# Designs tried in a protein design chat: VHH binders against Uracil phosphoribosyltransferase (upp). Part 11

Target 1, 214 residues: Uracil phosphoribosyltransferase (upp), of Aeropyrum pernix (q9yen3)
Amino acid sequence: MVAAVRVIGGETPLARYVLKVLRDRTTGFPEFRRYVRIAGSILAVYIAGELGWVEEEVETPLGAKAKELAPAGPVYLVGILGASLPMVEGFASMMPEARIALVAARRVEEPGRLKIEVYYSRLPRMFDGPAVVLDPMLATGKTVAEAVRLARDRGASKVVIGSIIASRQGVEYISSLYGDTPIYTLALDPELDENYFIVPGLGDAGDRALGVEP
Short names: E, the ipSAE of ESMFold2; O, the ipSAE of OpenDDE; V2, 0.75 times the mean of E and O plus 0.25 times the DockQ between their complexes.

## First folded at step 1 (VHH)

Design w6 (framework vhh_7w1s_2)
Fold by ESMFold2-Fast, scan of step 1:
Structure w6 (fold): chain B 214 residues (1-214), chain A 117 residues (1-117)
Amino acid sequence: as target 1 above (214 residues)
Amino acid sequence: QLQLVESGGGLVQAGGSMRLSCAASGSTFSDYMGWHRQAPGKQRELVAKIYSGSTAYDDSVKGRFTISRDNTKNTVYLQMNSLKVEDTAVYYCARGEWYDILSEDYWGQGTQVTVSS
C-alpha cells in the first residue's frame, strides 16, 4: 500500500478517456500530443489543492463584489524534457502565471547500477513557492527523484509530482526517498518491462508526443 | 517529533456551537491535516480535512462544520455549528497524506465533545 498517491483515473471519466486515446497504438502524434496537453490541464485541476491560495475581492461587471481565490505566491512547474513539454503547456493554460523551469537528464548505465545525469537545467536560484514536477511517465522514478532533489535543494516550500502513468515500482522508489511528496497520476500501472517501459503503459511518450524519433 | 494537542472540547446543548483547536509543537505540521472522531462502540471516522487551499467534509457534517488553519500559529481549527446528539465523540487531530491515509504516529490524544439534548 503506497501513501501519498492519488490516481485521477478513479476520480473522473475524462481522465480515463484521455488514457484511452494515449494508450491506443493507432493514435497519431498530433492527437497524442493534444491529449498529453489535456492530461496536463486535468492534473492542474487536481494538484491545485496542494498549492497555496488567498482570498481576493473582485468587482463583477454588475458592480457587485465577490470573494474568490488567487495563488498566494509564485508557483513553479518543473518540466522534465522532452515529452513533458505539452503537459507543461496544458498545466500552464489553467494557471497562466505559473513559472516554468526545465530539467534534461539522461541515463548513464554502469555495471550493476543506473545513474541519472542532469546535463541541462533551467531552474530559479531559489524556489520562492511550491514546485510541481511534471513527467508523463513515472517509470523507475529516478529522473523524477533527481528533479525533486534539485527543487528541494533550492528551497521549494512544497514539491508535488504529476504524471500521466506511474509504475508501482516508480511510486515506491519516490516514496522511499521522499515520503511526504504527493504523486498525482492519471493511471497506476503494475509493472516495468526489461527496458524499463511501463506495462501496459503507452509506449515511448517522447517519440509519440514530439513526433520525432531519433 | 511532531506533537498535536487538541483543545476546546466539552459539553454543549444540541443546536449549539463549539470550536476545536489543534496546536502543533516540536515541528511544523504538514499541509495535510484532518479531524477525525470516534464515538463509543464505533470506528474512528474522518470528519474534515484540509490540504493547501482545499477542504473536504464527511456528508454528515457538510454545511455545519468548517475546518481552517492558521499557519502563523501552527494551529488547525474545527468550527462546529448546529451540533447534534450524534456528533458526541472524541475528536482527534491528525496529520494526513493526500491519499486519505493518516499516520497514527501523528495523532493527538483527542478531546471529548458531548452534545446533550
Scores: ipSAE 0.000, ipTM 0.108, lowest interface PAE 17.7, mean pLDDT 83

Design w7 (framework vhh_7w1s_2)
Fold by ESMFold2-Fast, scan of step 1:
Structure w7 (fold): chain B 214 residues (1-214), chain A 118 residues (1-118)
Amino acid sequence: as target 1 above (214 residues)
Amino acid sequence: QLQLVESGGGLVQAGGSMRLSCAASGFTFSSYMGWHRQAPGKQRELVAKISSGGTAYDDSVKGRFTISRDNTKNTVYLQMNSLKVEDTAVYYCAKEITYWSGEYTDYWGQGTQVTVSS
């Protein structure tokens, strides 16, 4: 198998500092949520290179002209509910014009099989621009794969995945289905445990980010 | 642009220790870095690797070898303890971009010989 994933934790000390805070078992939920938001902002900086831009000329306060970049069209963030919410907000803080779509899914556990069901979505009729699918944890890859499928089926010009931690298994799963979909993640971890948690990971991202344990 | 330069190999007696160093120039630690080895008559195999997500080791060296890095010096280390004759090999520093499966990019060091005598 050939799969390309960009591991941002190897490219900037700031991403590794964010991972240190998120992985630390002593980090409380308010600080955890804050650093999920920061991770979203870091992902925006790196994923921006995958998005469309056009040159635009502006006049500075000094009367001089400068050529800079502006978005070429609509950009959609597709947040996987629930722990992705602060991550989406962090991304959108860097690109406030980005449109926000949502997908909610659950695991349906059957003896011998794990099934993912999408039970709620807020998606545009058509994606008239690129879609960035955001989920803090790319564990099995099945929920993210379903969001990628929905965006592609509705005309997204390009789909990019952003996560905070991806598993090798999840990357392999996505790449087997969508080999041309870039994956940006702060960390790539080697294993899943028997309950599908990423190891060493950061535990349950939903419980830790939202502060509510069902 | 990227260069990987290994050092620290040589001859050591069984039960001894040795530390290998890999100095990287022209890059940041932007993915998995690893140590591979090739014993006489065998294929090159992964020994240990390190990333932002942690470390991993081949079962044959687990508990005896430790991989670490110093980001300020752009250097990766392999601390080898309780060496066995079976550890005799050329050790290569490598950059691995994607998987834990042992797949890697074009970035290999020159290799350093480690010989463990009985």
Scores: ipSAE 0.000, ipTM 0.106, lowest interface PAE 19.1, mean pLDDT 82

Design w8 (framework vhh_7w1s_2)
Fold by ESMFold2-Fast, scan of step 1:
Structure w8 (fold): chain B 214 residues (1-214), chain A 119 residues (1-119)
Amino acid sequence: as target 1 above (214 residues)
Amino acid sequence: QLQLVESGGGLVQAGGSMRLSCAASGSTFSDYMGWHRQAPGKQRELVAKIYSGSTAYDDSVKGRFTISRDNTKNTVYLQMNSLKVEDTAVYYCAASYEDLYWGPEMDVWGQGTQVTVSS
């Protein structure tokens, strides 16, 4: 049993079209990166409902008054480097006032344990609003969980996760630690392979989005 | 939210056998399950693990302990044979959502069950 996940691929054919392009092994890195950006914009449309809004009255060019919505306060995007970069840009294109924070993490060996180490971050001292953690691939969930922990520890009023593809294990892992954290993803895939890649997935999102293979 | 509950511990004499059970609730098992133990005043250590149909054991228990699972019953077992006084410890069932590494840090832990081996 999964606590909180919304699969956008079931709600709009545009999300499934984006997934078709990203999953296709013949898609080159420029088009792959473009569609990661588009995925970020789609996620913004759906995640916006989790963010705070207030009514604001504006005057139209015709001199008439209209009531619409504006953000209740600051919103933070927390990008997991590297493949999240075009995704963050896509999200921010829909909400240009969003503030951008960054986390870079890696698995490191410790005596008796493998651990997630954050080796670079650009985070506010305190989050004075909600945080949206963005990573194209929610595989094991461990890196995303560390980003959620950092945002919560620094006062984020609400944390939401956005991914392009999530694994069932990754969703269960996040739900076991942070049951109140909504997860929005374009696709939910059933398994991880021996190297922790999501299957059927889309391969290595970093290599495919950035065009640079180490 | 995965929860693990151990059972089957207790008192046994050296040379005896005991079977521990670990029942999962909330969700199904991770593909990476293990049994850890902690003796008084010592760090928790991994004694047996099961992952993707494969098993591995600490040298101190190899040939004596067997880990298995029944996915239909959502239960993992540790069959302990030829028990030694040195096997006395609290035994913990644990799950990870990626490969187990030797150490006490796991994603989900049970409450533990005491095993005491007397001579």
Scores: ipSAE 0.000, ipTM 0.127, lowest interface PAE 16.4, mean pLDDT 83

Design w9 (framework vhh_7w1s_2)
Fold by ESMFold2-Fast, scan of step 1:
Structure w9 (fold): chain B 214 residues (1-214), chain A 120 residues (1-120)
Amino acid sequence: as target 1 above (214 residues)
Amino acid sequence: QLQLVESGGGLVQAGGSMRLSCAASGFTFSSYMGWHRQAPGKQRELVAKISSGGTAYDDSVKGRFTISRDNTKNTVYLQMNSLKVEDTAVYYCARTEYVYSDSGYLEDYWGQGTQVTVSS
């Protein structure tokens, strides 16, 4: 895989525990959603290193001075609807100042190709800070790639991708288009099935996280 | 990708008729479809809309314009009768969908536009 991919499951046992709960077919939607939220919080801890920080001096209650870090500027979370909603909330719980943008996309089948249609977006006129694109499943990479394109087109100088499970194929697709875009994922799974589900994966993240099967 | 392509515009005499077509590709009609127009120096305005719930028209075109759709051909039509010089504008096909958000607002997706010029 490329140097820009960081697999968090190898770095903390908590990530592997989250994956165990999310992968388990017997996990119901309330517990599944809870652990998608926890995954978002874990991603925030690791992705924070990609974001801009500045030293800031504060006075403690004891009258002493301490130098710590504060965000250098605005940070945008770009959630791909629907299963990313609890993931975005989990990330934002760690960085309450983060601004939230949204992209909704759907898969449109055409003869001989898979197309992604963005049918809704709520994006800033200009990204005046880094953008973190969040989607629990990086399967083919096409939906995430479209969100990255939209962020870059609107001025984002730094884009980072966060997922819970990424496929080898999806990572390769993103890297072929945006080789400088870091990908943080809890797990990297080897393959997609004929319906573009990640294997072993966790099934349909939207159905499992939202508790509503349309 | 989703596309809306208008056709059928051109030059027509006042009192004449013209039919515009809007071909949709990359999706099937399952939302509100509409025709909007924009004359030079004026804001874009709604002309007609069609949905499963029925049709709606701007007062300036009621009785003269008819919107219809053919779901099997993914095409929306605007039949324009008794054309007036004031109907001269670029006509845009639009797809409007309800966006699931707490604001409940709608977003329009636009075609490239087709020019209709009505001479006296």
Scores: ipSAE 0.000, ipTM 0.084, lowest interface PAE 17.1, mean pLDDT 82

## First folded at step 2 (VHH)

Design e11a (from e11 with S105Y; framework vhh_enristomig; at its last look DockQ between E and O 0.06; V2 from the best seeds 0.00; counts 0 for: pae E 18.5 > 2, unsure alone 63.5 < 65, grease 25.9 > 24.2, placed apart)
Fold by ESMFold2, look of step 2:
Structure e11a (fold): chain B 214 residues (1-214), chain A 123 residues (1-123)
Amino acid sequence: as target 1 above (214 residues)
Amino acid sequence: EVQLLESGGGEVQPGGSLRLSCAASGFTVSDNYISWYRQAPGKQREWVSTISSGGDTNYAESVKGRFTISRDNAKNTLYLQMSSLRAEDTAVYYCARTYEIEYSYGWTTYDYWGQGTLVTVKP
């Protein structure tokens, strides 16, 4: 099973413009953060097709009736702290009733493998609707995979991944574990460097978005 | 890190048999499409056989009926049972996990390859 990957940069020039700003090394942290938020809003437009909708009839001020759509039930956003914060805000601005869950993780090296340790989370006891996992950078895919596992373990019947830039390696890793989980990203870049940065990428999304260096 | 390690190659007489193994790490064999390929000296690498995540098998016409692909999920290992070997089967055999993803502005392939194991069928 292969995860479906949708690369939004091939579908709208607006995604390519957002990427130009985010990739540009001269973009400062206020502007970078603003455009991470915009990327989140773009993802919401495209990911909406994976969510459940019901037809609703509305009456206009002219007294005429029109059939439109509303969410079929709860929608959950799962943000991977910290660079995802503006991205989650941008997504939520498009679907204001979405519920927001949070995951914070760090890299822990162990013999023969790299482990991701989740040291903070705020998750619903049960997901009673689809979950959208948001991380600006899908690099190795390990942190995103843990967030997907947590949502599935808590009952999410459908999980969708949204990122600004995904690597080939990260997509392959997610496919190997969760081949039924769609991936939406603005760009798909071909490789990781020796420090697991996506190339050409955009550098360190956390440093660039938050204005602090840990 | 995805790794594929082939073993089981060697020299064999025409009509003989060999079983190749491919030990996989970094992914689960039963959740993926994985394949055997081969490359004879001076020739292009060619597809030999594939097993799907659901266990369905497919073969190149040149090996159909003589080769059998299988897997052992507990050992995370892929096998190629080769029978009725011919001189034309002489090649380095590779285990691979490959994908192709098509995009509106391009496409790419996600390839992971083993180092290969040599099979020599004596003339």
Scores: ipSAE 0.000, ipTM 0.123, lowest interface PAE 18.5, mean pLDDT 83
Fold by OpenDDE, look of step 2:
Structure e11a (fold): chain B 214 residues (1-214), chain A 123 residues (1-123)
Amino acid sequence: as target 1 above (214 residues)
Amino acid sequence: EVQLLESGGGEVQPGGSLRLSCAASGFTVSDNYISWYRQAPGKQREWVSTISSGGDTNYAESVKGRFTISRDNAKNTLYLQMSSLRAEDTAVYYCARTYEIEYSYGWTTYDYWGQGTLVTVKP
């Protein structure tokens, strides 16, 4: 495996605390949403390093000049519905100028294979900047891979993945298809179960975040 | 026993072309995800290209439009056609069976690698 994966939980205890809350089976959906949002904000801090920045001079209220950074161009968030909603909001709170794209996908069973079907998308015709694909759970990697493909095919200058928890298998899968796509995750878990849930994981992020079980 | 054997490496001038081969045994190339990777001196190994069992191809941005991944099912061999080669393409090139997820919980993983073949691009 050659995927560029950054595990944030190893870098800041705040990420580990977020994981503690999210992994806890007793955490209700209001608090779960809150901490998914926080996770999105944390990811924004680290993924920002992958985005293009330019130096800009500003004049402060004191009449002095200061040099800081501004985005080199538009940044796109690609949220995979629906558990990513609070995640996208958390990221966007850190970069309010970011453009938000959405993808809804479902698992379809085929003989011998698990297929991901995109049944809704709100994407630009062409990306004129980097795309950040956000999905709380990078399990098999197939859903995220599809989002990456869509972004790449539409001209994203760079694609970065942000997840709360990624599985080893998911990271390897992404690496196999899009090995130049950096993955940022709060945790890297070792395995998937027979139902393709991340173990130990946090269960179903959609159910837990949205409070609705389809 | 699963084996991968890369060949076709060598020295080439900038702008030149080269075709790498990866002969596979112990598994069927057309039934798996197979990838090319490369490792330049002093750098980490990086992904170059993948071909899926379905025939879908993907490329790193650095090689897109210049490299073409393909396979010969009869020979059970993977290829990488490289064109418009640059100095920065200099590396040892590896092929590997990549990860694939089956519904019935069948997996193929990066558990098999070739020994690599050296490509040197210099005037």
Scores: ipSAE 0.018, ipTM 0.254, lowest interface PAE 6.8, mean pLDDT 90
ESMFold2 (binder alone), look of step 2: mean pLDDT 78; pTM 0.782

Design e11b (framework vhh_7pa5_2; at its last look DockQ between E and O 0.02; V2 from the best seeds 0.00; counts 0 for: pae E 19.5 > 2, placed apart)
Fold by ESMFold2, look of step 2:
Structure e11b (fold): chain B 214 residues (1-214), chain A 124 residues (1-124)
Amino acid sequence: as target 1 above (214 residues)
Amino acid sequence: QVQLVESGGGMVQPGGSLRLSCAASGFTVSDNYMSWVRRAPGKGPEWVSTISGSGGSTSYADSVKGRFTISRDNAKNTLYLQMNSLKPEDTALYYCARTYEIEYSSGWTTYDYWGQGTQVTVSS
């Protein structure tokens, strides 16, 4: 099975505007953080269609009844610590009752493969609603895959992935493991490659964008 | 086991051309982001170019744009770097690398496998 991928940059110019700011090498730490948050809010609008909703009637100030929607139950955001923090906050600003779970991971070496170890997590005992895994960069997909596994192991029957930039390789990796997990991203592959560059030192670029050293 | 083997380096005069090759085994080049990185004498590593997996999108450092072209041959599982209009400042050990993680907005790139490198020397 192949996971569904939705590329938001092809559907709204607002996503392209956010990408312009985030891709620009001159964007400083405050603007970068602000636009990661905005990206999270955009993802919430698009990912909402994967979540459960119920109709509710409300009474307007003029006494008329209108049918609107409310979340069917709890919604969980799973943040991969580092650059995802502003993104999670942006998403949550659109759905204030969402529960926030946290995962921190690092790579460890094994021959021929890069292994991901989760060294910290704060997760609910059970995911009794859909889980949205948020990571700004879905490059190889290895860290996101571990977050998906943790959510599924704790009962999440529906998991959705949100990212700002995804690679086709990362999407294919997720599909090989979790083919029923939809992926929403602002940009995919061809848009990602046109802005690569190297910065000295080692560390998570998301942590550096948050104003702290890795 | 993953292996990357670079070749095609050598000595050339300024203005000359070279084509570097990187033979890959243990994984499929077109399924991965692949990069060229160079290290000049007395300098740290410098990213040169990247090609995406199946999409084939390319990116270049400002110092090489318009002169270098990254490409691949999927049937041979081989990555290439065509280098034209070479300058003395292009003298370096050139590495083929598999890209592991890309921090898009900050310019950080992480690589999980490297070749041994091939020397390019541009001198008159």
Scores: ipSAE 0.000, ipTM 0.116, lowest interface PAE 19.5, mean pLDDT 80
Fold by OpenDDE, look of step 2:
Structure e11b (fold): chain B 214 residues (1-214), chain A 124 residues (1-124)
Amino acid sequence: as target 1 above (214 residues)
Amino acid sequence: QVQLVESGGGMVQPGGSLRLSCAASGFTVSDNYMSWVRRAPGKGPEWVSTISGSGGSTSYADSVKGRFTISRDNAKNTLYLQMNSLKPEDTALYYCARTYEIEYSSGWTTYDYWGQGTQVTVSS
């Protein structure tokens, strides 16, 4: 499929409300975490359409039969630490049987170059289904791209990206590497500043979510 | 006015080669991310390849890696797709596309400009 970005904020006012709270500089870290979790749940609703489902019949308490859907196979969430923690929980609350993988990466800034270093990972040797890469902020796209690469290299049948805010630059970067990877985001912001923060964005999602400013 | 015009499609036997061209007007190809997208009968659009404006980095779908090459001629403001070792499954209408238009009505951001496409048919 053609790589596309679904901007959920344009589809439901709930997403816009979530963005309102998260973008507000006065929002404290408890409330910020709560709404990052809500964002994860919202993303799960939309990204579910990208996952494989099979029809299954169930018997209700009344003894009647109903046809509904079940996952075709295991679903993996790939959380990019640490701001994604509540995001992953939000998504997992919608799909409790999802398997959770983790990646920790940091930006190493060198003259003329931004490098991503993965210094921790908890990934399966092989993915037996689709992978959902979750990062609240898709800024330059380099961190997310690395997670996508790791999932793809390990055999994920499909990779989908979920973010709270994506930048145009980040989306373009992902597209240049993995054009068949759909991106779901609550908002698409137009630019990055000189420090590679999304503008208007919401600041540093890690600092705001975890309540720790290293 | 932005315009993209694809050409170079045709019918070839398996193992054959084609070179697609995309003549762009109204904007500079070298300043933009450009992509090839294809649509096979009964299937949705499939991303094929992208070349970046800055640096000219290239990427490819797994299905075409090692066989297809995306490039551009800045002087001609033209995008190319060299297709080698063609397979029947490569049969599709091939589009040249410039990146990202936000469609607020649908909630999707897609390529903002597409050509009319050029038909590629691989058949024995």
Scores: ipSAE 0.010, ipTM 0.270, lowest interface PAE 9.0, mean pLDDT 90
ESMFold2 (binder alone), look of step 2: mean pLDDT 80; pTM 0.799

Design p16a (from p16 with D30S S57R; framework vhh_7pa5_2; at its last look DockQ between E and O 0.03; V2 from the best seeds 0.00; counts 0 for: pae E 19.5 > 2, placed apart)
Fold by OpenDDE, look of step 2:
Structure p16a (fold): chain B 214 residues (1-214), chain A 121 residues (1-121)
Amino acid sequence: as target 1 above (214 residues)
Amino acid sequence: QVQLVESGGGMVQPGGSLRLSCAASGFTFSDYAMSWVRRAPGKGPEWVSTISYSGGRTSYADSVKGRFTISRDNAKNTLYLQMNSLKPEDTALYYCATKYFSLTGYHYDYWGQGTQVTVSS
């Protein structure tokens, strides 16, 4: 099974503008954070279609009745630290009642393999609804896959991935593990370099968003 | 130490049924959600299903929805997977999984040896 991938940059010029700012090497960390937040908000608009909603009637100030939608249950955002911080905030600004979970993971290079180590997590014991995994960069897919696994292992009813840029390789990797997990991304880039950076990508999202090199 | 031992696999014809079991030990079974994952020959691992710690909530991959049922008996520290209407594409080594599993340079690290399911006419 191949994961469904929605490339938002092809659907709205606003997403392409966000990408323009983020991809530009001259963009400083304040502006970079701002537009990562905007990207999170954009992703929320599209990923909302994957979430459960119920119809509710409300009374307007004019005394008239209107039917609109409310979340069917709790929604969880799973942010992969630390570049996802502004991304999570952007998404949460669109869905203020969303619950925020956090995962910190690092890549450990070993002979012949790349290991993902989760060294911090703030996750619910049980997810009582869908989980949205947010990571600006879906490069190899291994870090995101680990977050997906954690959400699934804790009972998420549905898992959706949101990224700013996804690589072909990353999408294929996710598909090989979780083919039923939709991926929403602003852009799909074709290549990873020898250091597993997305090309053309936007560089190191963590460094650029936080203004601190590890 | 955490131990997970899968069983119940075998060879069946398309349309057949199997019931897998996973015996868990070395941790408080009832405190954790449990999952099934499978690996087909030449393919990466694929998530199949998850059940909450109490059994009150379940989730499934689209590929198995309506055909597979996950359940658990916390008194017996056992996880189950009822597989109906089996298809050739369900052929795989099946593993039960907890949060103790991790992604290293490989797709998954598994505690047990898994149980083989083969669907063939």
Scores: ipSAE 0.000, ipTM 0.199, lowest interface PAE 14.7, mean pLDDT 89
Fold by ESMFold2, look of step 2:
Structure p16a (fold): chain B 214 residues (1-214), chain A 121 residues (1-121)
Amino acid sequence: as target 1 above (214 residues)
Amino acid sequence: QVQLVESGGGMVQPGGSLRLSCAASGFTFSDYAMSWVRRAPGKGPEWVSTISYSGGRTSYADSVKGRFTISRDNAKNTLYLQMNSLKPEDTALYYCATKYFSLTGYHYDYWGQGTQVTVSS
């Protein structure tokens, strides 16, 4: 209800081109993985504005001085294991000093509902800087919400979410829990199907990025 | 270290005036747009006013337009908010914030501790 959602597909045609490749059912896994990485780099450009920066003066080879920007402190990327790995790599290529934390979660289906189980994590003891939670698909929002909670429990005062495609349901869920958490996504799609996949979406991002299907 | 320190708050009767100041240090003040933001009890932050880095452009929320005036003195690294014709609904904790331009628009990077303004009858 309160979270600001930035839909990057409305701000640059490059995001729409990336979405075309990722949504196309005929895109093979090497190209899909490559474009997930590119999506991560695009997200870095847009999410950088949420991160803290300080001015630094630099001296050029000409001996002249210029005022530029550097990160105000550590930046953490929180990758949700699976298709987020290429996305994290793409983001990190734009900010090479970013630290990488990992969360692995699975859906545990029970009669009448869906649960999320975190079965592995690699998190710093304390986030002494902003955290960027990256998940290609913000579907129900439950996995992302858990990653946000974990980062905040470990001291992250600023959390930003990046996704390739978000659903309206997922955005509403995050807003209900973390209304001050910005969401950046290439696309915002209207629906989830009966298996909680985003529609029109792009299918299963993990299967398509990793080159294996069960 | 970036620091923003607000001052000038206090208690005033409806119709009164106050002038808020924000002393800035730890960054090149004249390179940044600056904003005032307020937070009333039990409510989220409300943008009040913004001034460009040079002072040549200003903008105001509809609720304060015509009553509040934002200004800055880049030689003194100080941001001001002149508040006239104060109303009880102006009661809030007032913050100054750096506002900068990025590819994604205006953002608030640094916030002060705030100064309390109370307008009661």
Scores: ipSAE 0.000, ipTM 0.082, lowest interface PAE 19.5, mean pLDDT 84
ESMFold2 (binder alone), look of step 2: mean pLDDT 83; pTM 0.834

